# Miniprotein binders against a7ua95r516to809: the designs that were tried, part 3

Target 1, 294 residues: a7ua95r516to809
Amino acid sequence: ASLSLLSISDLVPDLQFIFFWMSNAIEILYFIQQKSPAYMQTIELMDDKAGSKESLLSATISANEEAMTILEEVIMYTFQQCVYYITKTLYVVLPGLLDCNPFGTEPSSEQCRRAAGVCVCAVCVMPEAVRRVVSVFQTTSDLLQQYQVHSEIQSQMFAYLFFFTNVSLFNQLIDKGPARGWFQRSRVLQIQASVKILLDWAKGAGHNHLAQKFFAKFCSTVTILASPPQQLSQMSWKALCAEHPSLKPVQLHRILTQYQLMAELGPLPIWQPSSEDEAYIYRTVDLLESFENH

## First folded at step 6 (miniprotein)

Design aa4
Fold by OpenDDE base, fold request of step 9:
Structure aa4 (fold): chain B 294 residues (1-294), chain A 83 residues (1-83)
Amino acid sequence: as target 1 above (294 residues)
Amino acid sequence: DPKEKVEELLREAERLLEEARKALEEGDFERAILEALQAIIEIARAMLKAEKHGTDPEVREKLLEILQKAAEILLRAEEELKK
């Protein structure tokens, strides 16, 4: 099937298998770490039946060490596989979030219409493109909860997924935004509303701090672009840098340059980079975010 | 052959699981723990090997079944040692 046809629902059976292994491997690993001293001591206190005790103890120590090692490998493998499958699905649905009109009358999901008439739940009122993104995160959350995956691993998973989402959305907006019309005021306001829905979901799911941290760059970009020209034209480069510290100088400069073109503003001396930042605004290598620097 | 090796690991894990079950029934809880841990090692190796070579639903079902049973024996044996 083309990548475009892959839904999170198609991956649920694979994800269930992976999350089962992840959860159980963590639980068994924790069990070994916590309980091994006690049952080894029990073996040590056993009567020596012709050297059987020493052999049992040695075998148990070896089995504990080997089990811990292989379970750590399983945990790492399953984590990587979950991230791989989920990010593959996100890669397909995230572009739709930038093209989405959240203010349009898109039909509510067929699923909610079938069960109880017109469902007015928060998910049913979401635009389809936003709902698809939220569905990936919600399915991930539901599976993590279903399999009772340790909270630290859940936090690491969502941290990475939010990081990936921010990088993907930011890079697409910066690279393709001008050509796709995503810098137009009406489109920016649509993107801002769509991102707010996603952030509201993350808050409701208990991931507010992670979402704020990892979406900071994309949110800053959208906030600048959503600002009225009358307001933004009064803000100095230094003020914008201070208000949006997540943006590198080269990124802020690109955003302001494209905003100026879109708003048909003449050159604004107030947006001129400081002498300290002037060397950095030409570092085009730093313009797009890397997926490797997590 | 990777498939043959996965099948070998599954058979060994099943053998160890059966020995662990017998040990548990006999009240040899220390041996039950050892054999359950050994079963978990073999089944984890089988899982990692199987998944790297493709997904087989039958293999996955066996992997889950053996893992769960081995973990249950491990927990039960440890609980009995605390009494």
Scores: ipSAE 0.786, ipTM 0.943, lowest interface PAE 0.5, mean pLDDT 90
Fold by ESMFold2, fold request of step 9:
Structure aa4 (fold): chain B 294 residues (1-294), chain A 83 residues (1-83)
Amino acid sequence: as target 1 above (294 residues)
Amino acid sequence: DPKEKVEELLREAERLLEEARKALEEGDFERAILEALQAIIEIARAMLKAEKHGTDPEVREKLLEILQKAAEILLRAEEELKK
């Protein structure tokens, strides 16, 4: 089914239901784990007046085990459903980061200029394409907080969302970049600025560590592409691999090839792959990343 | 058939919830714990079945209500046992 017509706001009722169940399942599971020794002991010490104690004890042992099992299944299912719905929305909005121009003159630029007085005339508004992505992350954060979902689960959620974002942006750039003109210097600088805004959001939201970890491949790509030719042409293949360990040889080779075309550089001997990497620069199967590797 | 299964699970969860409520009112806190756990098991099964096959808002509201009530009975019964 096509989810291109859906926005995150359209999915909020479904997400509220799912987060309610996730949060309650976690709390009930925790309750059983923490309290069952005590109430099981109380049952064991009951007066066996009607001869029902052994049946009650046996049934309660079974109910504890069954409840913990089904609640774990609920937590797994609801987490997967949240990820599914949220990433479908992200998939629709993420390509816009590659096309947007975060620079320029806006009415709010005039307002910012007047309010700042002595300050330079910087644009303070968030580009629409970045705002759409941030809205997905912010709505997710708000729902997780509203339903008081355990902090470790919140971290796992954002780890996956950042992983998904990284894979989506990287694959789109590599696959569609030549035809879309995304490797042009001015476009790369615009992409870099848009990503910075997104990373600033993640830092302000308390997810800086996760964002730095899981955006590494896309950020490395943009960093290389944004580097001045004088600087980048001085770096060997081995130095680039060491500086950007998140990039596979085929990926680095493709990025450098696109860079050479855009900077009008001929082949550079310093960018020849190491002997250990030479066999891998043509592995097209490794060029694009899998969404299933988290 | 999936909708009939969900309705069956809902009916069983409601039956267990009522039995848990009765046990709590009667001071049978050990049985109230058991029956609240059993209600939670059934309503969780109902939710998983309903969501895998598509769920209308009326069913979702009932799922939420039953879970909340069963969890409250579980908490209340455990609290009373500590006395």
Scores: ipSAE 0.795, ipTM 0.954, lowest interface PAE 0.4, mean pLDDT 85
Fold by ESMFold2, look of step 6:
Structure aa4 (fold): chain B 294 residues (1-294), chain A 83 residues (1-83)
Amino acid sequence: as target 1 above (294 residues)
Amino acid sequence: DPKEKVEELLREAERLLEEARKALEEGDFERAILEALQAIIEIARAMLKAEKHGTDPEVREKLLEILQKAAEILLRAEEELKK
């Protein structure tokens, strides 16, 4: 019913039903596409002693077309329902990633080893807020594998989940960052470490290309904010645009403005926008990302 | 009433499934293919309609059962037709 009741574990029965239907619809659709020419030819060549061959052939043509159409609708619907349920869970857990301290929430190595029997250092490093996000991604990956969903559909699913994650984190950082102190260097370094854990998960899960593509805007933002002042102050506007092509001029300008405030830097001539970009640095309609830009 | 429509679609899918099963048993593989496809169409419609209204576990189990059985008949009939 509510987002507070939609932990990923609570969603598993619904997701299992939906993934089962999606996987079966894909397999049946593929079967029809591959086998229909042959069995329709056999019907066409039947003896028509009862005068029913043309009716059977016509009905089978119609049924093939209708079955393929409805199965495509099932696949689209089930995909949309999966992303809906999963993103509702992500919406609840993602904000904690901006507030957590991955350097200071580590359990003792002895307790981690006892709880897991034999554990790896990565498990002992992961803070609870990051673990909640990873759990959503991992549960999704496990279900897709369990139901043998086609690899192209799995990629599209994670493309959207990473897109959603990027938009959510970027918008919250830009909107709430000043009030929450998230532009302070110690906080940015904590956020950077937390994002690194997510990127490492994505790489290990075989989704590195998708994560690099769809996290690019948020990662560029954090990279700029984490840069030491002596390094960043030596990079021109043009160089920053070239290094961070995912950032729109208004977004880069806002990020640099917040950096100047945090680092107590005065105006830097090297950060003057190019003449062609100056028209765009105050386009506030372009500052935040839409969840519909995927 | 959407729930009454789902029950109607389920009844039609079950009828088509039974007719497909009979056709397969009788060796009428061409008709078994047609009727299995028609059952798949109806059960897919039932699933889409039912999920929009909140589906309980009993209905979900039935939707899955009919889909599996119809798909099995379709595959078997096609296999037999190739012989």
Scores: ipSAE 0.780, ipTM 0.948, lowest interface PAE 0.5, mean pLDDT 85
Fold by ESMFold2, fold request of step 9:
Structure aa4 (fold): chain B 294 residues (1-294), chain A 83 residues (1-83)
Amino acid sequence: as target 1 above (294 residues)
Amino acid sequence: DPKEKVEELLREAERLLEEARKALEEGDFERAILEALQAIIEIARAMLKAEKHGTDPEVREKLLEILQKAAEILLRAEEELKK
């Protein structure tokens, strides 16, 4: 049953229902907020010949307040459900992004294969793992636009999806990276290229600022790991902290440790933590990120 | 029994929707606004209850239909009041 929840395509009917309700609840809530002063005034000025004015006015005041309350609850519930369904799918597809090779030498489309006679188009094909992640984002974007969900809510949705993606990728890289060989430089360069495809999608979709903000930790990690040894070995701990403020001291320390192992570098004095940070580089409780929004 | 509660809420929402439709047709736009709002309240309650316990596609279709119709009556009634 969990396999039926792993594809974004299987969730589209559920998401359509949820987005329909979210969009309409927002629209109706806004309508009541903007129009009720006028229609309440009309009821107050109504001819009271039938004697129903007071009952109608009282009932409409109550209905306005109750409708706004329940519609706010609907908006919160539908947002939470969208996030739940979409992130459950993302959780399944994101790990493959760390294993894929965006620099493959085999053409994966007929058009690209035909063009390869004059050049190899390494960037014109998207690895399947990256395509699965982009498909989740694109389907979400298409549905939000189809149902005309308010732009502020669309931004909040993608802020959370990018946050979730960042936490998932970072935690898996830190946890599984040594055993999976993900810290090898060739692998890091492949991961960096895959993440660039996601960032390019986000820019084209109008979410560049959100992606840059919420992917910062994972992007910083990959940027450090991808740096040539000659360049990185000349950057002090203080300079690295300043360049990568999203990384906690324990996280930066772990990343540099893995870099040293893969680049066959011994400990570097220039990478010694500042006195301020020295106490924090062993706080393992801070190593992995929480999926909770704090 | 959440399924029985959802059916009760659906019946009440449908009743209110029909009353709102009649009010709109009769030119009682103030009452049409009230009854459309009341239908929206009940159908939103039905949706929240149904979704907490899993919802049949047929129930989901009815939830969408009633919400859309109630919202349409609300908008039309307010528009007519401005005339």
Scores: ipSAE 0.795, ipTM 0.954, lowest interface PAE 0.4, mean pLDDT 85
Fold by OpenDDE base, fold request of step 9:
Structure aa4 (fold): chain B 294 residues (1-294), chain A 83 residues (1-83)
Amino acid sequence: as target 1 above (294 residues)
Amino acid sequence: DPKEKVEELLREAERLLEEARKALEEGDFERAILEALQAIIEIARAMLKAEKHGTDPEVREKLLEILQKAAEILLRAEEELKK
């Protein structure tokens, strides 16, 4: 199937299989770790009928060690596969988040369209492009809960997904934003509203801290671009660096330069990088975020 | 052939599962745990190998069935040892 047609619903059967294995592998691993000492002691207390006890004990120790090793491999593999499938779907739907108009009269969700009438639920009011992104995260959350995956693994999963989402959105905005008109204030306000919906979802799902942490760079970029020229032109480079510590000097410089062009502002001396940052603003290799830094 | 190796691992896991079930029925709970763990090892190997070489729904169904049965034997045997 072309990547463009891939929905999260199409991946649910694969994800169900993977999450089943992930959950069971964690439970069995935990069982072995917690219960192995007790049943080994039971073997040690058995009557030694012709060396059968020592053989059983040795075999049980070996089986425990091997089981723990292979189950850890299963947990790692299943985690990676979940991330692979989910990020593949996110890759398809995330660009729509930058182009969507959350203030538009887009028709209600397909689920609520089946109900006769105008549904005013949070999902129906949500733009289709935002709904698609939220649906990926919600489906992931629902599956993790359905299979009772350990909370730490759930947190790690969402941490990575938010990281991936931030990197993807940030890189697209920086690279394509000027050409696509995403740096225009009206478009930025739309993007800001869309991101707020996603952050509100993350808060409702119990991942507020992770979302705030991992979306900081994208949110900072959107905040700067949403700022009125009259306000932003009064902020020094140093003040902007302090307000937006998640942005590298090269990133902030690029954002401000493109903002100047968009707002038809001449060069602003107040936005001139400090002598300390001057060497870093030309590090174009640091402009875009890497997916490998997680 | 990766497929042949997966089938071999599945057969071994099924054999071990049957031995675990028999041990549980005989009241040999220590042996039931051992055989169930061995079945889990083989089925986990089968899963990892199968998924790396492509998705087969029939193989997936067998993997899930054997895993579930092995885990159930493991839990029941451990519960009986606590009595």
Scores: ipSAE 0.784, ipTM 0.943, lowest interface PAE 0.5, mean pLDDT 90

Design aa4
Fold by OpenDDE base, fold request of step 9:
Structure aa4 (fold): chain B 294 residues (1-294), chain A 83 residues (1-83)
Amino acid sequence: as target 1 above (294 residues)
Amino acid sequence: DPKEKVEELLREAERLLEEARKALEEGDFERAILEALQAIIEIARAMLKAEKHGTDPEVREKLLEILQKAAEILLRAEEELKK
């Protein structure tokens, strides 16, 4: 199947296998760590039947160490595979979020049409492009819960997925935004509404702190672009840096420059970078976010 | 052949699982734990090898079955050692 047609539903059987192994490997690893001292002590207290005790103890120690090592490898492998499959699906659906009009009456999804009534559930009222993104996260959440994966691993998974989503959306907006018209005020307001729906979902799913942290850069960019020219033109470079600390100087400078061009504003002296930041605004290597920083 | 090696690991895991089951039935709970751990090692190795070389649904099902049975033996043996 072409990557363009890959849905999260198509990956569910593979993800189920991976999550089963992840969950069981964590549980067995925890079992070994917690119970090994007790059953080793039981072996130590056994009657020595012609050296069988020492051999059993040695074999058990070795088996515990090897089991813990291989289970850690399984946990790492399964985590990486989950991230790989889920991020591939996100890669396909995320561009739609930037092109989505959340204020348009798109007909309810085919799944909700089977119920004789207009489903007014939070998912059914979402634009299709937003629903597709939320569906990836919801399916991930449901599988993690179904297999009772440890809460820390769930948090790490969502942290990475939000990080990936932020990097992907930010880079697309900065790189392609001017050419695609995503910097136009009407379009920015649509993007802002779409990301708010995603953030509201994350809040409802218990991941509010992670979402706020990892979406900060994209949200800051959208907030600046959504600002009225009259308001933004009164904000100094230093004030904007202080209000949007997630943005690097080169990123803020690019956003303001593109905003200025779009809004047909003349050069604004108050947006001139400080002497301290002047060297950093030319660091074009720092303009786009890297996926390797997580 | 990676496939042959996965099959060898599966056979060894099944052998160890059967020994673990026998030990559990005989009341040798310490040996049951050892053999079950060894079965888990072999089945985890089989899983990692199988997934790196492709997806076989039958192999996956067998991996899940053996893992579940080995984990059950570990739990039962540990519970009996606490009595």
Scores: ipSAE 0.789, ipTM 0.944, lowest interface PAE 0.5, mean pLDDT 90

